# Ledger of designs, part 65: VH-VL binders against q9h9l3

Target 1, 176 residues: q9h9l3
Amino acid sequence: PRKMVAIDCEMVGTGPKGHVSSLARCSIVNYNGDVLYDEYILPPCHIVDYRTRWSGIRKQHMVNATPFKIARGQILKILTGKIVVGHAIHNDFKALQYFHPKSLTRDTSHIPPLNRKADCPENATMSLKHLTKKLLNRDIQVGKSGHSSVEDAQATMELYKLVEVEWEEHLARNPP

## First folded at step 3 (VH-VL)

Design c5 (framework fv_fezakinumab)
Fold by ESMFold2-Fast, scan of step 3:
Parts: structure tokens; sequence; C-alpha cells
Structure c5 (fold): chain C 176 residues (1-176), chain A 123 residues (1-123), chain B 111 residues (1-111)
């Protein structure tokens, strides 16, 4: 297997009126879609808003959840030195309070050839749900019980694989 | 307008401690990391560490661990850097600088910077 | 000692082009971390000049440009003007240190 992983995080609302997004779940899959990491994570601050409709997080998931500092260390061990694929991945890195090198980051929300394959404007930011339906003929993020970060990470990796050869060639010729 | 206003110059004896303040205005104080950078007379920039004003989490460069403490007071949007057991080679201008919104949009550049606080350590 | 390597000085005449290099290692620029550049006029705080390798903040003339390749970055200044005389610093992140690192600075003299 190659040194490439895909990540997706779920955030809950902390701080005044729940306006701060804090990490509450992280899923990481390898190139073949096998799960390397999937844990509920306990934020260091009081959870004001679980945002369950989108996050899928409930109070029960916080029982025995891994404390943020410990989870962050585990996650960073997996990410360090690898190509990391995500969708709007800056949100995931922000929740992790982590800086990953741009040359090793692949954001499927900003890959022009991927949008082109989906018959979308090359410079538009398309949702993971839309690209997955258009290009993989799969419905993700279905229903009102929240998203699965495992499902999202798996879909993100498969989307990247559709343009991997073309995009890696482009990056080699035009380094970021 | 986004501004960082630092406390005034300090003169200290070797072995003393100094606490520099940095008051932020014009943005949400807790949304951006605050960094501290120093510059000895005629020398280059040296990163000291950062504080996350929201959580109070800190991280210090190895050279300063055990001597530096960074804190903040969210009620007055002010960050502090305290350096203890001062030596003559700690004489420098100490800057606070805002990191851009962490991982949102652009990278971790420092903008704006405070005007600096001169700390002179002399016997 | 500075973690990133810059020449201590460069010089040019008005209207000319100068380039300032910034050399890192496999744990910073070579690891793919973005490079930022700061201009420091005498007696002032540093000011952001270039961010994320090649982007200019509002108010920075297009005479200033940045690039990055491998373990190195470069700041190019074209059409040199007297007001460009300053110290220039590159900055990146180093994964082995888990911290921000600066170059030693380059003093630009406009002849």
Amino acid sequence: as target 1 above (176 residues)
Amino acid sequence: QVQLVQSGAEVKKPGASVKVSCKASGYTFTSYYMHWVRQAPGQGLEWVGWINPYSGDTFYAQKFRGRVTMTRDTSISTAYMELSRLRSDDTAVYYCAREGTYYYGSGSRFDPWGRGTLVTVSS
Amino acid sequence: QAVLTQPPSVSGAPGQRVTISCTGSSSDIGAGYDVHWYQQLPGTAPKLLIYDNSNRPSGVPDRFSGSKSGTSASLAITGLQAEDEADYYCQSYDSSLSGWVFGGGTQLTVL
C-alpha cells in the first residue's frame, strides 16, 4: 500500500452559544478504504450543541470518548509524512489544531479535473455528497441521524483515486 | 481595524522576570492563535511560542521551555508573555503577532504584528 | 543560529531585479510547508509581504513575488526603489521542531 490516507472529522458546538467548532469524532482510512482510526473524541470544553443532525454525535458517544489531547497525538502519528486526502480539509485540520504540509495535502473540494469529470465548473466548490453521487453513483449523508465520518472518508479517497494519476502528474510539473 | 498594542519598554536585572502584554482589538480575540517572536539588537527574528486564546493551550520553542509562560485574559482581549531567570542575552524587542485563522483559507502567516516591547537586561 | 538559510545581504541599483533565497530542510520547506516573507524597515515591526509561497496582501506592489521549489524558496523584487531598502525574512513551519522557523534575514541595499 502507498503512503496515502483520507480523513474526515465531525465537530460539535462549544463556547458561547455553541459557535466554536470542536473535534468530536475522527475517521481515517487507508488507500484501499480500510479503517485505520475511528474514535469519538471528548472536547476540552463543555459541549453546548451536539449538532446531531449533521455530526451524528450524541451524549452517549461522549461516555468513554478519548480526550482531545490523547486523540490528537494518535491522529498526528497516522498523518505525519503521508499524503492526506480530505474534502474541505482545512476544517478538519482546524479542528485538530494541526498544520499539514500543503504539498502533501489533497483537497477534493479544490481539484479542477474532478469538477470537470462531474460536469461542474472547474473553479466551483462542490459538496462531497454531490461529487460522490455524480461520479461514484452513491448516496452518502442520507437521512437526519447525522453523517458517518467513515463513509465520508471512504468516499473522499475513492473520488481522489478517479483523478490521482492526472493530478499527481500536474503537481509534479507545477509544485504548490 | 485590527490592532495589537503592546506594553512599554522594560529594564531588568539578571535573574529577574519580565511580563509583556499584547492587547488585541478589531477582531474576535479567541479565533486566532497569538505568537511571540523576539529580535536581539542587530539580529534576526526568533520564534518563542504560541498561545490559543480560546483554550489557553500553549506551545514553546525548546530553547525557552522552563523559562517562558504564556497566558491570556479573554475579558480584556490581552495576551501575556512572561520570561523568567533573565540573562543579558535575553535583551531583545519582543513582538506579539496574530496567526491567520488556523487552517481556514490561507496558511499560518503572522499578520498583524505589535510594534514590539524592548526588554533590556543589564546589571 | 537561524533554521532557514538566507544570504546576509544583497544589493542592486534602482530599476534592477534582485532575488533573495531561503533554504530549508526536509522537515520544513522540503516537507511541503508554505513559506511567508516579511519586510522590516529600520526601527519598525516586520510587515507581511508574501504569504503561502506566492500571494500578496492588499497594498503590496506586484514588483514583489515569491516562489518555492524543493527545499528552497525565493523572493524576487523587480524595479528596485529606494524605499525597498530593508531587512527581509522568510518563515516556515518545521515538523521536527513542531514550531515556526525564520531565516537569518537579508539586508537589501539599494545603491
Scores: ipSAE 0.006, ipTM 0.520, lowest interface PAE 11.7, mean pLDDT 87

Design c50 (framework fv_fezakinumab)
Fold by ESMFold2-Fast, scan of step 3:
Structure c50 (fold): chain C 176 residues (1-176), chain A 123 residues (1-123), chain B 111 residues (1-111)
Amino acid sequence: as target 1 above (176 residues)
Amino acid sequence: QVQLVQSGAEVKKPGASVKVSCKASGYTFTSYYMHWVRQAPGQGLEWVGWINPYSGDTFYAQKFRGRVTMTRDTSISTAYMELSRLRSDDTAVYYCARGQYYDSTGYLYFDYWGRGTLVTVSS
Amino acid sequence: QAVLTQPPSVSGAPGQRVTISCTGSSSDIGAGYDVHWYQQLPGTAPKLLIYDNSNRPSGVPDRFSGSKSGTSASLAITGLQAEDEADYYCQSYDSSLSGWVFGGGTQLTVL
């Protein structure tokens, strides 16, 4: 409950053949799902592939986007010292060029009790969309216009709350 | 099996540039970050920066921004660190070191180190 | 001006226990970042000794152990041997600097 946020980022393709993932949007929500941060972010490198089907990013979003250096500073001020929840969160941290403490990181793609509640194999990596449908009876990431990072961050926080007590007790007994 | 082989010692005049190389073998070069750490004679370790060999992205410690450039050549699994506008207090052994962050376990330590390259800046 | 604070030296006799402290701040160890330890023998590169607070790489004897609490970490060496004579460095990550930080190093002398 206290000092916990959830994050979801959208990335575009930069570098050779668009294979590098560069930050293009970041959304952060608090424990109750209220938006603390939601900005389009301008990568310092040329965008080769907007990956619009998944990212929802289009050229128009880049016009007034916050430069990466400035956005990164704002985001890190929010994350520092807090428990940060995400789904496959290592991808978000890589895009931010940021290292968050392992003890304060919660990745809903790697929580065995959460998979168990969803009737899925405990060691499988399940998508956010699948877990949200199974456990919250909610459809996210619908259509072909890309994902909403706000929607994904909110869903991720709600999923974590389902196992928070059990998982925090597990982590206290088995520190990472 | 993992090896990081660095270029030989360099002697430079103040104001010059130096470029140190680090050739990796025994693992997939693009799967790990490459860090650079220096050590002045009789002093402690100081982190300089990292490069992501897959993307070419770099991040430098504030003290070195504007003077350091890190690059890589994936065809020969080699990372480079170039330091410009050298001062006498840049005299140090420069190490390359491997950092693992591509998996989700959050490795922030340096598991393999090169033997170091002594850079001497003198008149 | 190392970011993490270590004593400059410690000493012990063979067979004794020594501990080396590493003190940080709210932006590094106090922020929850793990602490790693390196051993540097004279004229050699540093070698990873302890990672993620208390884990040993293969080949490191169990005489070496690490712990972390609050803003500080400790390296313990039991059954001290002559070949343990070296410099020891702690390392963590500092969020305010967005970078890796080291202690000033501790020279261990075996009497």
Scores: ipSAE 0.195, ipTM 0.735, lowest interface PAE 4.6, mean pLDDT 89

Design c51 (framework fv_fezakinumab)
Fold by ESMFold2-Fast, scan of step 3:
Structure c51 (fold): chain C 176 residues (1-176), chain A 123 residues (1-123), chain B 111 residues (1-111)
Amino acid sequence: as target 1 above (176 residues)
Amino acid sequence: QVQLVQSGAEVKKPGASVKVSCKASGYTFTSYYMHWVRQAPGQGLEWVGWINPYSGDTFYAQKFRGRVTMTRDTSISTAYMELSRLRSDDTAVYYCARGQEYDSTGYLHFDYWGRGTLVTVSS
Amino acid sequence: QAVLTQPPSVSGAPGQRVTISCTGSSSDIGAGYDVHWYQQLPGTAPKLLIYDNSNRPSGVPDRFSGSKSGTSASLAITGLQAEDEADYYCQSYDSSLEGWVFGGGTQLTVL
């Protein structure tokens, strides 16, 4: 096993009309898919739109949620110095207000070999749901009750493992 | 023409509750937030909270949580603000104000204000 | 204490120009939230004067203008008239307080 983790975050809408994405849940899994972190997170701003259809977040989840500042500290301790895998991961880092080095970042939405294996155009940004169904024969983000960030993080790690050897060799020869 | 008509002045003793009304006309009541703002004599403006008349959802400034309750009656286009356990420093003019809904070019501002309701809290 | 900082008073003679500052922090004006201005004539309710930093409602003369930069905003009044004597309040939204915040108000005296 390598010091590699996968992350997925759920965001709720804050700010005017709920257009700002604020962190409300974060899940981190290790290389084997074991959960290292999974907490509901209380944004510092009023939640205008729970975005429940996608986030799975409801008011009840906020009652004992970890305040953002504390959760951020815990999450960054796990991520720092590790290879971090995610899908459209820039959104997660933005919600965390965190910069992770590009050399240690793996974004499954921007790995051409992964799209090729899925019979998708190499330059297209494919959804996590589509890639997971095509390559792992597994349905994620099912139903209308919102997504599971644990499920998404686990799927993201498994997707990366399909191209890990090829992509790590590519990155060693072509550093970002 | 947009109009917000507030209830008349109130005199209350410490520990009592007061309920101020704000009747809206000249627009679709459920299409705008209703904010409440107070102003103590000779002092500045202080935001109390808002109600979304469509959903009934409310949000209150931290200072007033546990003492303020905002409600509305859509059948008569009226918003209410009730403040309990009154103290002498709650003496103020209480305004209702319409907040324009956010659009792609701007944020919520208060475009129309009621004339205010003076609430005096004294022994 | 008011969350946004305004000078308590400003004065000018008829025909002159005055500016009123409004200073916030990284959680309100500095976070990108728009600034609005209200005029309150003695004994009356506040009236919207400027919204979304620099826009004027119908009926507000172009002598009134607003601007925003960094963590601050300014209201400029040119060609001062006696009828401009009033209190002026700035307003924004503050993400750390999760609500609308006002400046302490500036009393304009036209000498």
Scores: ipSAE 0.000, ipTM 0.458, lowest interface PAE 16.6, mean pLDDT 87

Design c52 (framework fv_fezakinumab)
Fold by ESMFold2-Fast, scan of step 3:
Structure c52 (fold): chain C 176 residues (1-176), chain A 123 residues (1-123), chain B 111 residues (1-111)
Amino acid sequence: as target 1 above (176 residues)
Amino acid sequence: QVQLVQSGAEVKKPGASVKVSCKASGYTFTSYYMHWVRQAPGQGLEWVGWINPYSGDTFYAQKFRGRVTMTRDTSISTAYMELSRLRSDDTAVYYCARGYYYDSTGYLHFDYWGRGTLVTVSS
Amino acid sequence: QAVLTQPPSVSGAPGQRVTISCTGSSSDIGAGYDVHWYQQLPGTAPKLLIYDNSNRPSGVPDRFSGSKSGTSASLAITGLQAEDEADYYCQSYDSSLSGWVFGGGTQLTVL
């Protein structure tokens, strides 16, 4: 069996009017929820919009942040060859400019059995906050000061573990 | 239907730059990555890099960083690859090829290819 | 040099079966990335033949099939025909290079 990790990234706005999403933080946890990586990351472009309400990123976090190219190398060493769990994970991979194998990718925003357990329509894209409250009885992303990518990655792993056996069996029958 | 039409053959001197174009039609230009792949005469295929026509973001193979620049013009659905400081071993057919956004399908193959542009670098 | 390893040539008579191998490493095929195959007829651009290990695009006859195991993949061609004479390339993605990689190509000769 391959090892499994969960990832969550925070993005800030760069480019014209801050419309480009650039990686500014990445957290990775192992199967048990232990932190393997958690760093603030300095985008190569000028930050126009910190998007602090959502990202939790402030100017102070950028002072000693790891440059994007170095952080990316560190992150990819952790992800390579592992099953990677995330929520709307393709946004994280896009920010990393990284293509993870489909067969090793698990997106908790697109797992029908997980939505079914939460009494949600199977094909709907439900937020991490909603699924975590419904299925784990835990409040995440509380307040207006931004999200914790560590908290989000941990919640994502725990959500996946609720359907892991069923979903892995489904994927074995229906390879992506 | 889907077509990728490339510019004509180029002959360049060592040290010069060349800019190859690839005009897309038959699909939404900004919904797919555009890749560039080269093939030296009698040799195999070598990936050069990609451009995201929507954002303008680019990613280049390590071998070409510092010498290649990819751009696009969305008003005419055209992608460009410029290679500078040409050497004789840059002589190759340069192809553009369509690829998928990772976040749309997870597909990594190239489903449509241009017919290629021969770039000859000689003294 | 090519990152993925293919035999430089393979040959067969009409009606026979040939297999073309593609060998990678732990950072590409071994890391779980899918393998794709392209056919290049003399003087033409490559054309997608097989994608995601074993899927055929519309118009590709079922004489062509693909498979993948461990760090390797194979393209099988049954019922060889003269029109199959071409170069065949495998392709995958390599995480250590953060890029697409190709095999060196295999020239198929139909005797």
Scores: ipSAE 0.385, ipTM 0.810, lowest interface PAE 4.0, mean pLDDT 91
Fold by OpenDDE, second read of step 4:
Structure c52 (fold): chain C 176 residues (1-176), chain A 123 residues (1-123), chain B 111 residues (1-111)
Amino acid sequence: as target 1 above (176 residues)
Amino acid sequence: QVQLVQSGAEVKKPGASVKVSCKASGYTFTSYYMHWVRQAPGQGLEWVGWINPYSGDTFYAQKFRGRVTMTRDTSISTAYMELSRLRSDDTAVYYCARGYYYDSTGYLHFDYWGRGTLVTVSS
Amino acid sequence: QAVLTQPPSVSGAPGQRVTISCTGSSSDIGAGYDVHWYQQLPGTAPKLLIYDNSNRPSGVPDRFSGSKSGTSASLAITGLQAEDEADYYCQSYDSSLSGWVFGGGTQLTVL
């Protein structure tokens, strides 16, 4: 079986009025929740909106941030060949400008058995915060300091583990 | 072995629409952004916009917003650019070009180009 | 119309060295975005010549080189050859426009 990792990224706003989302932090954890990667990342373009309330990113975090090109290389090296678990992971991959094979991708925002377990509609898109609270009895993304990508990545992995067996069997019978 | 094959020349009247196609081969179509760049006769290059073939997301230059629509068919690795409400100054060779990545990555060059499609707008 | 500024034309004799400048602003080259160069032979599509300021794709001779400093970039061609006669375009990204920008192009004539 392939190794699994969970990923969560934080983005800041670049371009006019900060409407372009640029990667500013990336966290990757292994199956056990150990941090494999956690870096602040410097976008190649000027940051217009740090989106701090949500991203947790502040200007001081960018002082010694890893340049995007370097960070991307490091991240891709970790992800290559692995099953990558994330929540609404399309956004993370977009920010990374990397598209992981669909067959090796697990999006906890689109796993019907997970929603069912949480007493949610199977085809609804539930937030990571909601699922984590319902299924893990844990509060994440609390306060006004913004999200912790490490915390979110760990929660994502734990959520997936709840339905891993069932979902992997489903995927084996119904490959994407 | 990367190739971008574009549709043939078009002649249109002002006010009409034109849709140019670009078929990609030799690489994973959904892994690279597809850009469109035009060049009026005897003039320089002008960026029109890009499409993410994976998600279908698009971004257009301000000049063309509301008038250009970029789409793709992943089943045949083909990108499309449609320009509506054509006017004479839209006369140009339109190129599709593979972008390494989009605006936030630092990888902003176009490494492969189609041969171009001449669109002539005349009364 | 072009956001980046290039000389409209340059010329040189075979074997000589020529340079083509590309001047930008604080929102493009000056913002740290890389500069790329394209060669366009008469009647053909542009071809990538230099990427990321100074890198050559495979097949591009080492007599072509690029550099960037401040808000400007430069393409240098040594050992000028007849086949180098073409239009050359610099390209970068403008953060204020969230869009790709080109120079006006430079016509290189080999005398």
Scores: ipSAE 0.007, ipTM 0.567, lowest interface PAE 9.9, mean pLDDT 90

Design c53 (framework fv_fezakinumab)
Fold by ESMFold2-Fast, scan of step 3:
Structure c53 (fold): chain C 176 residues (1-176), chain A 123 residues (1-123), chain B 111 residues (1-111)
Amino acid sequence: as target 1 above (176 residues)
Amino acid sequence: QVQLVQSGAEVKKPGASVKVSCKASGYTFTSYYMHWVRQAPGQGLEWVGWINPYSGDTFYAQKFRGRVTMTRDTSISTAYMELSRLRSDDTAVYYCARGQYYDSTDYLHFDYWGRGTLVTVSS
Amino acid sequence: QAVLTQPPSVSGAPGQRVTISCTGSSSDIGAGYDVHWYQQLPGTAPKLLIYDNSNRPSGVPDRFSGSKSGTSASLAITGLQAEDEADYYCQSYDSSLSGWVFGGGTQLTVL
């Protein structure tokens, strides 16, 4: 056991003109890609824009969704004390209103060796879809019905595993 | 440049309430958390709580729950901290301080501080 | 009472090196949360000196450095100058309190 999980969240638009990103689904997988958590989450504010093309969230998913405060408690119990892997993970933590230690955070959108393996500029922010296609030869986020946060979390963990040894050594020598 | 301008010194009797203001300029007010920190005379720093100016969400240190209320007015980029049922040991300089939103990069430190507001609680 | 432990005072002569320790627990520094340092000159507000363990904001000279290991962090000041006379505070986040925590502060006296 590596005490490592990967997370991906889906957000809907709340607030003026739907410009606020509010948590509406969260998926967490373990090191082997097994699902530890996957729930639709009901924001405390009125949903203005489901952003369905990207989020995959529809009104039907809100019917039995877990209220934000309850879901947040469940999620934080899983994340606390673990290495958490994500892609542009600051957006997920922001939606969770959560402060995860930087030393235990791994963001696959900001790992230079991962970009190098994908033949991309080391300091560019590449999409999860692009890195997954280049490095795993797998198409994710396919079609017009929105993303699967489970699929995205699984892909994120697999991407991290490609550079895990090298990156953990780098972090041990260069602590954040 | 970033500035946090706080209201002037206050003198209060035990049992009263005090409301301190912090006016922000030089950045987008709703893009950063506003924290409140106090310092009793000759003592150390003590965190009171934060407000998210965008949402109005707040979180308070357990010691102050039930006595502190944080609010903001986005039209004038001003945050407020109100402390009620004042005791003599609430005498302190109260600072507002800017914190970044939670993300994987630089979210936990306070990068800019107001000059402080001295609140004296004395009979 | 402060949650993080610092020595109440340290002293040194101009040109010397001093270090200020900051000791936490398994729920803050030991949980992996970063440590930040603030300098408070007499009569002024605290100023960010070091963030995320070892990073300096613009305008902070490189004679100030930070490090972190296990449940502790240290602030090192080399080439000590008279204008360094101030109070120094460490800060982290504590998961059990769900809040920001400070050290009790260290008063640096330049002899």
Scores: ipSAE 0.006, ipTM 0.535, lowest interface PAE 10.9, mean pLDDT 88

Design c54 (framework fv_fezakinumab)
Fold by ESMFold2-Fast, scan of step 3:
Structure c54 (fold): chain C 176 residues (1-176), chain A 123 residues (1-123), chain B 111 residues (1-111)
Amino acid sequence: as target 1 above (176 residues)
Amino acid sequence: QVQLVQSGAEVKKPGASVKVSCKASGYTFTSYYMHWVRQAPGQGLEWVGWINPYSGDTFYAQKFRGRVTMTRDTSISTAYMELSRLRSDDTAVYYCARGQYWDSTGYLHFDYWGRGTLVTVSS
Amino acid sequence: QAVLTQPPSVSGAPGQRVTISCTGSSSDIGAGYDVHWYQQLPGTAPKLLIYDNSNRPSGVPDRFSGSKSGTSASLAITGLQAEDEADYYCQSYDSSLSGWVFGGGTQLTVL
């Protein structure tokens, strides 16, 4: 089969009132959860809001961080041609200024069987934290120090594995 | 109804700059990318780049980097494309076109197009 | 130059069927990116005709259809009419270029 990776990005606020989400960290793991990429990334624009409670990003992480243009090239080289798993992954791709083929994209926030296993409405967009706790009995994104994008990417891959056979069968019968 | 209204034709000399506008109506301006595409006389379509009107982020095709600048004004729902250091081979009709944000359910096509702005570069 | 390959012209008689091909590479159509088709009538802007390989926007007749296989896509037009005379462009996204790519265009003549 085609190789599969999971991605999770952390964004900081740039632009007016910090409303624009700019890439500040990216983690990519393989099918087994091994880290393929994990770097802090320097946005080209001034950071207005580190969003540290969610992102885990602080000013010190930006010292010697990889410039966006270089990081983007490295990340896209890893993603190209692979099935990419993420949670609300459109936000990650938007921050990367990248459009991954929808036939090779798996968004764990939009997989009805996964919500069904968690006793959640199939049409609801459930948080990664909730699905991970309900289905894997694991607490992620704990405390006030921000999220670990490595931990989030690993959890996302494990969640996808719970429905992989069923969902790949569905996609084969109903190509996106 | 969705409508993209572009500025009128321009005639420029080599080395000059041109700025084309595209005024959007009938939808939420900041919810869609705005793309720019050009077409030289008798030739095909060539993608120039996009702007995200919400963030102001831009991405340009490599051929145009260093010469093109895309901006927007959200208060009047208008996108702009400025091309500098014009050459005769920049003579083309320049179109703005609306693209969807990827949200895991829709893809990448340009669903509405402006009527085009002819830019003629001659000496 | 165009990244996607289309025949420069195609022709058919009224009522007949024509097919327009669009050939890409492993970094665009072959990478799984969808193919979209635009119709450009003389002197007008392109109009979306087919999106996401085979979907028709409201107002596009069912005699226009699209398909995709491997690194190629096709636009089929059945029941040809004189008003179908136009240029037809395929479009996809290319991951190597990080951008949208078009075919060179196919001029359809209804004889």
Scores: ipSAE 0.181, ipTM 0.740, lowest interface PAE 5.6, mean pLDDT 90

Design c55 (framework fv_fezakinumab)
Fold by ESMFold2-Fast, scan of step 3:
Structure c55 (fold): chain C 176 residues (1-176), chain A 123 residues (1-123), chain B 111 residues (1-111)
Amino acid sequence: as target 1 above (176 residues)
Amino acid sequence: QVQLVQSGAEVKKPGASVKVSCKASGYTFTSYYMHWVRQAPGQGLEWVGWINPYSGDTFYAQKFRGRVTMTRDTSISTAYMELSRLRSDDTAVYYCARDSEYYYGSGTLFDYWGRGTLVTVSS
Amino acid sequence: QAVLTQPPSVSGAPGQRVTISCTGSSSDIGAGYDVHWYQQLPGTAPKLLIYDNSNRPSGVPDRFSGSKSGTSASLAITGLQAEDEADYYCQSYDSSLSGWVFGGGTQLTVL
């Protein structure tokens, strides 16, 4: 079987009015929740909006951050050929400027059985915070100091594990 | 309807500071970024910076960093631009201008402008 | 110095067509950032005339049009009228400066 990892990225705003989401932190955990990668990442463009309330990124984190091109190379070596789990993961891949195969991608914001277990509409996009509270009885993304991408990646993997057998069977019968 | 009402003209001596206000009405103040743009007499438009009224986050053009401070007061829907250590070539009309909403389809534009505040710096 | 280059003046007679150019570089217009145009009548604040290269706000007549190609944009005014006499400014975003940039402005004179 293919190895599986979970990813969560934090983005800062670059470009006009900070509207462009640029990678500023990436955390990757293995199936058991052990950290494989966790680095602050320096965008190639000037940071206009740190989005600190959500990202947890501050100017101090940029001082020794890994330059984007180097970090991207490291991250892609971990992701290539693996099943990658994330929440609204297309945003993470966009920030990485990376195209991961759909057949190896698992997005916990678009898994109907997961929503069903949380008593949510199957076609709704539910937040990671809501699903984690409902299904794992764990509060994440609390306070105003920003999110922990490590904790978010760990929660995402645990959420996927709740539906893994059912969803992998579904995908085998209905390939993406 | 959207209105941006700016404070009145100011005359300042070199080395002083000036604080210009821009009171917004007719829309949700915290939903749109506010820009500041200046225009020296007979010259073109020069972008100074922006403030996000929701968060208080700011970004300034390189030329003005260290001399400009942008703030806002959400209770009265008012944005402020303070420029310090004034020089005679800071003499200009200072405009506040509203940016497009938070949706980021194609880039940002300045859809509504205040009437401007003339700041004259002279001895 | 303005970052975007416009001719300082342009003139035409009533009913004619005039075109105002706006030339940038690979870090602004050439990077794919949209171009917006503002009209400034004497003694007034600038007013949005064209946004996202070619779109008109409500109330702007269809004789005003915009276009963009490569590192340049242009504003075209057909059926020129006396009330079009104004300064016109192009605007874009520059990624190397991380900020908005304007053209130097073009004074339109209706002869």
Scores: ipSAE 0.006, ipTM 0.512, lowest interface PAE 12.2, mean pLDDT 87

